# Designs tried in a protein design chat: VH-VL binders against Protein DJ-1 homolog C (DJ1C). Part 27

Target 1, 167 residues: Protein DJ-1 homolog C (DJ1C), of Arabidopsis thaliana (Mouse-ear cress) (q8vy09r84to250)
Amino acid sequence: KKVLVPIGYGTEEIEAVVLVDVLRRAGADVTVASVEQKLEVEGSSGTRLLADVLISKCADQVYDLVALPGGMPGAVRLRDCEILEKIMKRQAEDKRLYGAISMAPAITLLPWGLLTRKRTTGHPAFFGKLPTFWAVKTNIQISGELTTSRGPGTSFQFALSLAEQLF
Below, E stands for the ipSAE of ESMFold2; O stands for the ipSAE of OpenDDE; V2 stands for 0.75 times the mean of E and O plus 0.25 times the DockQ between their complexes.

## First folded at step 15 (VH-VL; framework fv_inotuzumab)

Design X4 (from W5 with light chain D31H S32D; at its last look DockQ between E and O 0.80; V2 from the best seeds 0.00; counts 0 for: pae E 4.8 > 2)
Fold by ESMFold2, look of step 15:
Structure X4 (fold): chain C 167 residues (1-167), chain A 118 residues (1-118), chain B 112 residues (1-112)
Amino acid sequence: as target 1 above (167 residues)
Amino acid sequence: EVQLVQSGAEVKKPGASVKVSCKASGYTFTDYYIHWVRQAPGQGLEWIGGINPDTGYTVYRRKFQGRVTMTADTSTSTVYMELSSLRSEDTAVYYCARDDYTEGMDVWGQGTLVTVSS
Amino acid sequence: DVQVTQSPSSLSASVGDRVTITCRSSQSLVHDSGDTYLSWYLHKPGKAPQLLIYEVSNRFSGVPDRFSGSGSGTDFTLTISSLQPEDFATYYCMQYIQFPYTFGQGTKVEIK
């Protein structure tokens, strides 16, 4: 099973690392991709993360799951990556799994139009940015192919939910 | 059994308000959305708006903005629709319906006739 | 707003007839996920509407096999393959891709 976890400057380290670690331990082939110009990026709390590849290498790959960590400005960096946007829209169109935690639902997925009619949760501080009718207050929310979660404190539950859906 | 049971028929004067209730049973109330749909005599179905009972957030069709208010009471598993400044064209049967997210409006209340006459 | 328009407004048919009702949307009803959000309802006077078909072609639980839906993008069809006595009613399509949700004008299926 192939998984993409994109990261960028200001990515939330707990959310990213827990995703990668849990999914790899579950047996997934996880690719960590930088949306920046180099493989090393600094997370939102100052931790240096080293990606496996640049996102450009992922443009024509097919993933069974694409999972987005949050963080500021990490979620903005992901939002502004055209290659990642195309990957995610294909993921949704082909009914393949995708996920977003913390700030990523409101900051990254919403502008891409991927929350229409999707029950979604997200970081409490950004909850009001979600489409108000569809937003929910659960720790984990599955809505079709999309899984969302609230933040660093729900990272393990989020990753385990994705692993269960993947296998 | 999943059910939506609405309050009884109402007769109102123009300019008044009406509040229709919709009591849900047989499922987890906050897991589903509730929509309101009406049918005036000789006309088709018209969506009025909906409410997320988990959050209380609402969406209304523009023509009803400013005249409609929807609320949810989780302690009684009941949603309410209040329509103010009633006009004769508001005479209709009003339905509440549960939204299943994938199937749409799968369970409907029995309907509430609201008659507005001078 | 998304508009949906039905045709015909009414029709007369006999038990056993094949009935076809069309619905046209003013814009695509295809979600980014690939799902298409068009549903069909049956409505008899004095009764609540009943869901028949969701996401273009999926029969709701308990709906007989004689009901089928088809279409893509903006053009949709409800077919009743062999009309039964209980099928005389008014039928509505509804788009639920985005708010406000909108219904077609209705198609009344009458006994000939």
Scores: ipSAE 0.192, ipTM 0.699, lowest interface PAE 4.8, mean pLDDT 92
Fold by OpenDDE, look of step 15:
Structure X4 (fold): chain C 167 residues (1-167), chain A 118 residues (1-118), chain B 112 residues (1-112)
Amino acid sequence: as target 1 above (167 residues)
Amino acid sequence: EVQLVQSGAEVKKPGASVKVSCKASGYTFTDYYIHWVRQAPGQGLEWIGGINPDTGYTVYRRKFQGRVTMTADTSTSTVYMELSSLRSEDTAVYYCARDDYTEGMDVWGQGTLVTVSS
Amino acid sequence: DVQVTQSPSSLSASVGDRVTITCRSSQSLVHDSGDTYLSWYLHKPGKAPQLLIYEVSNRFSGVPDRFSGSGSGTDFTLTISSLQPEDFATYYCMQYIQFPYTFGQGTKVEIK
């Protein structure tokens, strides 16, 4: 199973690393891709993360799962990456799994139209930015191909849920 | 068995308010949205609004805004629709219906007749 | 608002007949995910409406095979391949791509 975990400046380190580690332990082929111009990026808490590839190398790849970590400005950096947007839209169109945690649902997926009519959870601080009618207060929320979660404290549950769906 | 059970028929005067209840059972109450739909005599189905039982957030059809209030009680798995300033045109059978983002309104209440007459 | 126009308003048919009902929306009901949010309901007097078809062509659980839905974009069709006695009712299409949800005017299928 191929998994993409994109990262950028200000990516939440716990969310990203837990996703990558848990999914790899589950047997997934996880690619960490930087949306920045370099492979090394500093996370939201000052920890440096090293991506495997630049996101441009992922443009034509097909993933079984794409999981978006949160963090600021990481979620914004992901949102503003056109290559990632295209990847995610194709992911959704093809009914392949995708996930977002923390503020990533509200900041990254929402502008791309990928939360429409989907029960969605997210970080409490950004909960009000989610489509209010469809928003839910669960720690883990599965809505078809979409899985969302709340934050660093729920990252393990999030990653495990994705792994369970993937295999 | 998944069910929505509504309160009984109501007869009201113009200007009054009516509050119809919809009790859900057989499923996790907060996992599905509840909509209200009505049918006036000789007319078709008309969507009134919907509520997210988990958050209490509501969406109303514009024509009902200001007159309709939907609420949810998670402790009793019951949704309420209150319609104020009743008019004769509000005479209808009111239905609650369960919905999600996939299948639409898959479970319906039995309906509640609300009659508004002077 | 998305306008939904249903036709015909009524029709007379006999048991065994093929019945076709159409629904047209004022805008595309295709979501970014590729799903199309158009459903069909059956409604009998004194009873609650029943879901027949969702997302254009998916039969709801327990719905007989004689019911089928088709269409794309803005034009949709409900077909009853062989009308049965229990099928005499009013049928409604409904868009649920966005709020407010809107129904077609309904099609009353009467016995000839």
Scores: ipSAE 0.435, ipTM 0.824, lowest interface PAE 1.9, mean pLDDT 95
ESMFold2 (binder alone), look of step 15: mean pLDDT 94; pTM 0.951

Design X5 (from W5 with heavy chain E103Y; at its last look DockQ between E and O 0.85; V2 from the best seeds 0.00; counts 0 for: pae E 3.6 > 2)
Fold by ESMFold2, look of step 15:
Structure X5 (fold): chain C 167 residues (1-167), chain A 118 residues (1-118), chain B 112 residues (1-112)
Amino acid sequence: as target 1 above (167 residues)
Amino acid sequence: EVQLVQSGAEVKKPGASVKVSCKASGYTFTDYYIHWVRQAPGQGLEWIGGINPDTGYTVYRRKFQGRVTMTADTSTSTVYMELSSLRSEDTAVYYCARDDYTYGMDVWGQGTLVTVSS
Amino acid sequence: DVQVTQSPSSLSASVGDRVTITCRSSQSLVDSSGDTYLSWYLHKPGKAPQLLIYEVSNRFSGVPDRFSGSGSGTDFTLTISSLQPEDFATYYCMQYIQFPYTFGQGTKVEIK
């Protein structure tokens, strides 16, 4: 099972590392890709993270899951990555799994148009303000091929749900 | 049994307001959405707006923006639709409908006739 | 806003006839996941509307198999394979890909 976890400047470290760790322990082939110009990126709390590859090497790959960590400005860096946007739109169009936690549903997925009629949850700071009618208050929400979750405190639940769906 | 039960018929004068209730039963109220749809005499169905009872988020059709307010009371599992500044063309049967995310509007209330007469 | 246009506005048919109603959208009703959000409703005087078909072609629970839906993108059809006396009603298509939800103007099916 192939998984892409993109990261960028200001990615939330707990969300990213828990995703990668849990999915690798479940047996997935997880690629951590930097959306920046270098493999090393600084997370939202100052932790330096080293990606496996640059996102440019992922453009033509097919993944069973693409999962987005949150963080600010991490979610914005992901949003602004054209290569990642194309990967995610293809993921959705082909009905393959994708996920987003914390800031990423509202900041990254919504501008890409990937929340149409999708029940979604996200970071508490956006509660009642997630700009979609379909927002919900659950800790994890599965809506077709999309899985969303709220933040660092739900990262394990998010990753375990994705692992269960993959296997 | 999943049911939506609406308040009774109303007769109002132009310029007044009306508040129609829609009480849900037989399901988890905050897991589903509620829409309001009306039908004026001799006309087709017209969507007015909807509410997410879990978050309070509302969306209204533009022609009703500023005149309609939808609210939800989770303690009584009831949605309200209030339409203000009534005109004679607002005479219609008003329906609430549950939006089952998968199926769309799968359960409907019995309808509430609102008559606006000068 | 997405406009949805139905045809015909009315028709007369006999019990047992095959009836078709068409619905055309001003833009694609396909979302980013490839799902298409067009539904059909039946409405009888004095009663609440009833959901017949969701996502173009799926019959809602309890809907007889004489009702079927088809189409793609912007062009959709409701078919009643063998009209029954209880099928006298007005039929509406509705797009629900985006707000505001919009209905077609309706097709009144009358028994001869």
Scores: ipSAE 0.299, ipTM 0.735, lowest interface PAE 3.6, mean pLDDT 91
Fold by OpenDDE, look of step 15:
Structure X5 (fold): chain C 167 residues (1-167), chain A 118 residues (1-118), chain B 112 residues (1-112)
Amino acid sequence: as target 1 above (167 residues)
Amino acid sequence: EVQLVQSGAEVKKPGASVKVSCKASGYTFTDYYIHWVRQAPGQGLEWIGGINPDTGYTVYRRKFQGRVTMTADTSTSTVYMELSSLRSEDTAVYYCARDDYTYGMDVWGQGTLVTVSS
Amino acid sequence: DVQVTQSPSSLSASVGDRVTITCRSSQSLVDSSGDTYLSWYLHKPGKAPQLLIYEVSNRFSGVPDRFSGSGSGTDFTLTISSLQPEDFATYYCMQYIQFPYTFGQGTKVEIK
């Protein structure tokens, strides 16, 4: 199973690393891709993360799962990546799994139209930024191919849920 | 059994307000959304608005904005729709309906007749 | 708002007849995942509306197989293969891809 975890400047390190590690331990082929111009990016808490590839190398790849970490300005950087947007829209159209945690649902997926009629959870601090009728206050929320979660504290549950769905 | 039970018929004067209740049972109240739909005499079905009982978030049809208020009481599993500044054209049967976001509206209340007359 | 136009407004039919009702939306009812959010309801006087079909072609629980839905994009059809006495009612389509939800004008199926 192929998994994409994109990262950028200000990505939440716990969310990203937990996703990658748990899914790899589950047996997935996880690719960490940078939406920036270089592979190394500084996370939201100052920890540097090293991506496997630039996001441009992922443009034509097909993934069984794409999981978006949160963090600021990481979630914004992901949102503003046109290549990632195309990947995610194709992901949704093909009904392949995708997930977002923390503020990623509100900041990244929502502008792309990928939360339409989806029960969605997210970070409590950004819950108000999720102006959707369908928002829910669960730690993990599965809505079809979409899985969302709340933040660093729910990262393990999030990753395990995705792994369970993937295999 | 999943059901929505609405309050009884109302008769109001123009300019008054009416508050209709919809009590849910047989399911987890906060897991589903509630919509309100009405049918005026000789007319079709008209969506009024909806509420997320978990968050309290509401969406109203534009024509009703400013006059309609939907609220949810989780302690009693009851949703309310209040319509103010009533007019004769507000005379209708009002329905509450459950939405799980898959079907649209799968469970309906029995309806509440609201009559607005001088 | 998404406009929904239903036709015909009324029709007369006999038991056993094939009945077709059409619904047209002003825009696509397909979401990012490819699901189409169009439902059909049956409404009898003095009763609550009942869900028949959801997402264009899926029969709701307990709905007889004589009811079927089809369509794509902006054109949708409800078909009753063999009209039964209990099917005389008013039928509505409804889009629910976005707010406000909007109903068709309704089709009253009457006894010929």
Scores: ipSAE 0.744, ipTM 0.901, lowest interface PAE 0.8, mean pLDDT 96
ESMFold2 (binder alone), look of step 15: mean pLDDT 94; pTM 0.955

## First folded at step 16 (VH-VL; framework fv_inotuzumab)

Design Y1 (at its last look DockQ between E and O 0.88; V2 from the best seeds 0.66)
Fold by ESMFold2, look of step 16:
Parts: structure tokens; sequence; C-alpha cells
Structure Y1 (fold): chain C 167 residues (1-167), chain A 117 residues (1-117), chain B 112 residues (1-112)
């Protein structure tokens, strides 16, 4: 099972590391990709993270899951990555799994147009940016191929839900 | 099994309000959205608005904004639609319908609201 | 707002006939994930509307095989392959990609 976890400057470290660790422990082949110009990125709380590859190496790969951590400005860095946007749109179009936690639903997925009629949850501080009619306050929300979650405090539950869906 | 049961027919005078109920059964009330659709005599179907029963958030067609209020009571699994400042043009059958992945799959039986002087 | 327009407004047909109803939207009904949000409803006098087809071509549970939907982007078709006596009704398309949801004006299918 192949998984992509993109990271960038200001990525939320708990969300990213818990995703990677839980999915690897479940037996997934997880690729951590930097959307920046280098493999080392600083997370939102100052932790230095080292990616496996740059996102450009992922452009033509097929993943069973693409999972987005949040963080500010991490979610913005992901949003502004055109390669990642194309990867994610293909993921959704091909009905393969994708996920987003914390700020990523509102900041990253919404501008990409990937929340149409999707029940979504997200970080409480950014909840008002989600489509009001569709947004829900669950810890984990599965809506078709999309899984969303609220933040660092739900990171394990988010990652375990994705692992269950993969296997 | 899955049902939406609406309140009975209403006759109103112009300027009055009407409140129609829609009681859900046979499913988890907060898992689905509820929309209201009407049909005036000789006319087609017209979407009025919808409500998320879990959060209480609503969306209304602009034409009805300011005259319509939708509410949900999770303790009774019931949605209400109130339409105020009634005019003769509001004479119609009003339907509630639930919505999620398949669109509006279950409909109430309809409530005739007649507005006449 | 997204407008949807049906054609024809009315048609006359006999039991056993093939019936085709078209629906055109003023904007694409395809989202960024490639899903298309058009549905078809059947409405008989004195009855509630019934869902026939969702997401262009998916028959709702219990809908007979003679009903099929097709189309892309802005142009959609409902086909009834062999009309039955219970199919004489008014048919509506509806876009549900964004609010406000909008119905076509309806197509009345009458006995010839």
Amino acid sequence: as target 1 above (167 residues)
Amino acid sequence: EVQLVQSGAEVKKPGASVKVSCKASGYTFTDYYIHWVRQAPGQGLEWIGGINPDTGYTVYRRKFQGRVTMTADTSTSTVYMELSSLRSEDTAVYYCARDYTEGMDVWGQGTLVTVSS
Amino acid sequence: DVQVTQSPSSLSASVGDRVTITCRSSQSLVDSSGDTYLSWYLHKPGKAPQLLIYEVSNRFSGVPDRFSGSGSGTDFTLTISSLQPEDFATYYCMQYIQFPYTFGQGTKVEIK
C-alpha cells in the first residue's frame, strides 16, 4: 500500500509525524515529500523535519492514500503547490483515498474545489471557513474517499482510521 | 421503514404565517440533510431551502430569504419550515425531502397550504 | 445561480415507446474530483416526487432497469426504454452541485 504525506514550511509536526508513524507501523510504504525546494523543512513549532523526496519526484506516482497534515503556514504551502494539487485531484477523480486534518480541509482542500457536497470537519479555529451547510463537528469524518479530522488531539484517531481503510 | 411524515393541510389569509412540520423516522436524523420543495398549481418544483439538522445551519433560496425560517428539533427528529407574510402566490404543496449522497431520496407526503382572501 | 432547462416541456407517447428527455445546465455540473451532480425525479399528481437517477446515471434503489441516465458536463438525458402504464408522469432534472438547488421546468409524459 503506497502513501504520500506532503510537508512544507510550517507543517504541524504532531499531525505529520503521527500520520507517518502509524501508517508505517500498519505496514504502509509511506513517502514523505517536501513541497519546498529542499528536503529539510521547519514545522510550525520549530521542529526540523527531513522529507524522503521533493514533491516533483511524486508527480507521476500512484498512491493508495494521500494524507495532508495541517499547520500554518504549512496548509498554505501545500495549497500553493501545483504538483500536489494535480496529484490530489487525480486521487479524487480515480476514487482513491485521501485525507486532510486540522487546517488542511479549509485552507488546502477547499480552494482546490475538493469539498463539493462532502461532510467535513476541521480545526476549530478554521471551522468557519468550511462550507457551513456541510461542515460537521465529529472527530473523524469519512465522506466517500475523503477522511477529515480536527487537529493534533485527533491525529492518532485520524491515522488509525486511514490505516483501517487501507487494509 | 424510512419515512418523513408532514403536518396536515393549512388554509391561511394573506399576511399570515404557516409552520409545517416534517417528522423523520427509520434512520439517524442528524446523518441527513432536509430540504423543502414546493409546487404551486400548474407549476414545476421549486427548491426553497435546506437545513443541516446536526448543526442547525440553513440555506435559503434568495427569493425566500427574510420570509422563511427552518429549524430542527433533534429530540423529536422533526424539522419545521415557517413561511411568513403569505401571499396568494404561496399557495402550493410543500414537501420535505432528505438528502445526502444520492440526492433527495425520501420525500414527505406533502402539505397543501392555501392562501386566500 | 445554475439554470437547468428541460426539453421537451411535454410529449405524448404510447405504452412500449422509447422516451428521451433532455436537460441542459447553464454551467458545468462537474466538480474538481470529476463527480457530476445531476438527478432525475418522477412526479405523479397527488404523490410525492420520486428519485429515479442520481449522479447522472446511477439508478436509485428499486428503480426499474428501463430508466437510464446519461450525459456529461452540461447536457444530460433521461431515457425510458419501454414506457409502462405507471410511467405517465412529469419528470424533473435537478442540479445539486451548488445552492440554490434548481429544477428543470418539468417534462410531462402523456398518453397518446
Scores: ipSAE 0.551, ipTM 0.847, lowest interface PAE 1.9, mean pLDDT 93
Fold by OpenDDE, look of step 16:
Structure Y1 (fold): chain C 167 residues (1-167), chain A 117 residues (1-117), chain B 112 residues (1-112)
Amino acid sequence: as target 1 above (167 residues)
Amino acid sequence: EVQLVQSGAEVKKPGASVKVSCKASGYTFTDYYIHWVRQAPGQGLEWIGGINPDTGYTVYRRKFQGRVTMTADTSTSTVYMELSSLRSEDTAVYYCARDYTEGMDVWGQGTLVTVSS
Amino acid sequence: DVQVTQSPSSLSASVGDRVTITCRSSQSLVDSSGDTYLSWYLHKPGKAPQLLIYEVSNRFSGVPDRFSGSGSGTDFTLTISSLQPEDFATYYCMQYIQFPYTFGQGTKVEIK
């Protein structure tokens, strides 16, 4: 199973690393891709992460799962990546799995129109920015091909849920 | 069995308020949204609003803004719709309906609300 | 608001007839995931409405296969391949891509 975990400047390090580690331990082929011009990116707490590839190398790849970490301004950097937007829209259209944690649902997926009528959870501080009618206060929320979660503290549950769905 | 059971028929005077209940059973109450739809005599179906039972967040059709209030009681798995300042044109059968991905898949039996002087 | 126009307002038909009802929306009902949010309901007097079709062409559980939905974008059709006695009712389409949800004005299918 092929998994994409995109990262950028300000990505929440715990969310990203837990996703990558858990999914790899589950047997997935996980690609960490940078939406920046460099492979090395500084996370939201100052820890540097090293991506496997630039996101441009992922443009034409097909993934079984794309999981978006949160963090600021990481979620915004992901949102503003046109290549990633296209990847995610194709992912959704093809009904392949995708996930977002923390503020990624509200900041990244929502502007792309990928939360329409989706039960969605997210970081408490950004909860009001979700489609409020559809927002739910769960730690893990599955809505079709979409899985969302709340933050660093729920990262393991999030990653495990995705692994369970993937295999 | 999944079902929505509504309160009984109401007769009200103009200017009064009515509160209709919708009790859910057979499923996890907070997993689905509840909408209210009405049908006036000789008219079609009209969406009034909806509520997220998990958060209590509501969305109302503009024409009902200020007059309609929807609430959810998770302890009793019941949703309420209150309509105030009743008018004759509010005479209708009111339905609650469960909704998520497959549309409004379960409906209450309906509640007739008659507004007459 | 999204306007939904349904046609015809009424029709007379006999058991066994093929019935077609049309619904047109004022804007696309397709989201970024490619899902189209148009549903069809059957409503009989004194009874609650019943979901027939969701997302244009998916039959709800228990719905006979004589009911089918089709269309895309803004134009949609409900087809009853062979009308049965229990099918005489009023049918409504509804868009639910955005609030407020809006129904077509209904199509009453009467016995000829």
Scores: ipSAE 0.654, ipTM 0.883, lowest interface PAE 0.9, mean pLDDT 95
ESMFold2 (binder alone), look of step 16: mean pLDDT 93; pTM 0.950
ESMFold2, look of step 17: ipSAE 0.545; ipTM 0.840
ESMFold2 (binder alone), look of step 17: mean pLDDT 93; pTM 0.949
OpenDDE, look of step 17: ipSAE 0.621; ipTM 0.877

Design Y2 (from W5 with heavy chain M105F V107Y; at its last look DockQ between E and O 0.86; V2 from the best seeds 0.00; counts 0 for: pae E 2.2 > 2)
Fold by ESMFold2, look of step 16:
Structure Y2 (fold): chain C 167 residues (1-167), chain A 118 residues (1-118), chain B 112 residues (1-112)
Amino acid sequence: as target 1 above (167 residues)
Amino acid sequence: EVQLVQSGAEVKKPGASVKVSCKASGYTFTDYYIHWVRQAPGQGLEWIGGINPDTGYTVYRRKFQGRVTMTADTSTSTVYMELSSLRSEDTAVYYCARDDYTEGFDYWGQGTLVTVSS
Amino acid sequence: DVQVTQSPSSLSASVGDRVTITCRSSQSLVDSSGDTYLSWYLHKPGKAPQLLIYEVSNRFSGVPDRFSGSGSGTDFTLTISSLQPEDFATYYCMQYIQFPYTFGQGTKVEIK
């Protein structure tokens, strides 16, 4: 099973690392891709993360899952990556799994138009930026091919849910 | 078996308010949205608004904004729609409908006739 | 707001006829995921509307296979391949991609 986990400047370290670790332990082939110009990025709490590859090398790949960590400005860096946007829209269009945790649902997925009629949860501090009618307060929310979750404290639940859906 | 059972017909004077109930059963009430749709005599179906029973958030068609209030009572699995400042044009059959997210409005209440006249 | 227009407003048909109803949207009903949010309902006087077709072409549970939907983007069609006595009713399409949700004006299918 192939998984893409993109990261950027200000990515939330707990969310990214837990996601990668759980999915790799479940047997997934996880690629960590930087949306920045370099493989090394500084997370939201100052941790230096080293990606496997730049996102440009992922542009033509097909993934069984693409999972977005949150963090500020990490979610903004992901949002502004045109290559990642194309990957995610293709993922959704082909009915393949994708996920977003914490700030990523509201900050990254919403501007891409990927939350239409999707029950969505996200970070409590950004809950008001989700489409109000569709937003829910569950720790994990599956809506078709999309899985969302709330933040660092639900990172294990999020990753385990994605692993279960993959296998 | 999914069921939506609405309150009975009502006759009201112009300027009054009406509150129609919609009791849900056969599914987890907070997992689905409830919308209200009406049909005036000789007219088609008109969407009024909807409510997320989990959060209480509502969305209303603009022409009803300020006159309609939708609420949910999770303890009784019941949604209410209150329409105030009634006019003769509000005479219609009012339906509640469940939103299945993918399928749209999959189950409907039986309808409630609200007549506004003197 | 998205406007939806049905054609024809009414038609007369006999049992066994093929019936076609058209629905046109003022805007694309396709989202960034490629999903299309157009549904069809059957409505008889004194009864609640009944869902027939969702997402353009998917039959709701229990709907006979004589009902089919097709279309793309802004132009949609409901087809009844062989009209039955219970199919004489008014049919509505609805867009549900964005609020406010809107219905077509209805198409009344009458016995000839």
Scores: ipSAE 0.508, ipTM 0.835, lowest interface PAE 2.2, mean pLDDT 93
Fold by OpenDDE, look of step 16:
Structure Y2 (fold): chain C 167 residues (1-167), chain A 118 residues (1-118), chain B 112 residues (1-112)
Amino acid sequence: as target 1 above (167 residues)
Amino acid sequence: EVQLVQSGAEVKKPGASVKVSCKASGYTFTDYYIHWVRQAPGQGLEWIGGINPDTGYTVYRRKFQGRVTMTADTSTSTVYMELSSLRSEDTAVYYCARDDYTEGFDYWGQGTLVTVSS
Amino acid sequence: DVQVTQSPSSLSASVGDRVTITCRSSQSLVDSSGDTYLSWYLHKPGKAPQLLIYEVSNRFSGVPDRFSGSGSGTDFTLTISSLQPEDFATYYCMQYIQFPYTFGQGTKVEIK
């Protein structure tokens, strides 16, 4: 199973690393891709993360799962990446799994129209940014191919849920 | 078995308010949204609004903004629709309906007749 | 708002007849994930409406095979292959891609 975890400046490190580690332990082929010009990016708490490839190398790849970590300005950097937007829209169209945690649902997926009519949870501090009829306060929320979660404290549950769906 | 049971018929004067209840059972109350739809005599179905029982978030049709209030009581699995400043044009059968985001309105209440007359 | 135009307003038919009802929306009812949000309902006097078809062509649980839905984008059709006595009612389509949800004007299927 092929998984994409994109990262950028200000990505929440716990969310990203837990996703990558848990999914790899589950047997997935996980690619960490940078939406920045460099492979190395500084996370939201100052920890440096090293991506496997630049996002441009992922443009034509097909993934069984794409999981978006949160963090600021990481979620915004992901949102503003046109290549990632195209990947995610195709992912949704093809009914392949995708996930977002923390503020990623509100900041990244919402502007792309990928939360339409989907029960969605997210970080409590950004719940106001998710002012939709479909917002829910669960720690893990599965809506078809979309899985969302709340934050660093729910990262393991989030990653495990995705692994269960993937295999 | 999924069921939506509504309160009984109401007769109101113009300018008054009416509050209709919809009790849900047979499923997890906070997992689905509840909407209200009405049918006036000789007319078709008209969507009024909806509520997310989990968050209390509501969406109303513009024409009802300021007059309609929807609330949810999780302890009793009941949704309420209150319509104020009633007019004769509000005379209708009001239905609550469960919203499955993929299926639309999959289960409906039996309807509540609200009559507004002088 | 998304406008939904249903036709015809009424029709007369006999048991065994093939019945076709059409709905047209003012804009596409397809979301970014490719799902189309158009449903059909049957409504009899004094009873609650009943879901027949959702997402254009999927029969709701317990709905007889004689009911079918088709269409895409903005044009949709409900077909009853062989009208039964219990099928005389008013039918409505509804778009639920965005708020406000909007119904077609309804089609009353009467006995000829």
Scores: ipSAE 0.539, ipTM 0.857, lowest interface PAE 1.3, mean pLDDT 95
ESMFold2 (binder alone), look of step 16: mean pLDDT 94; pTM 0.955

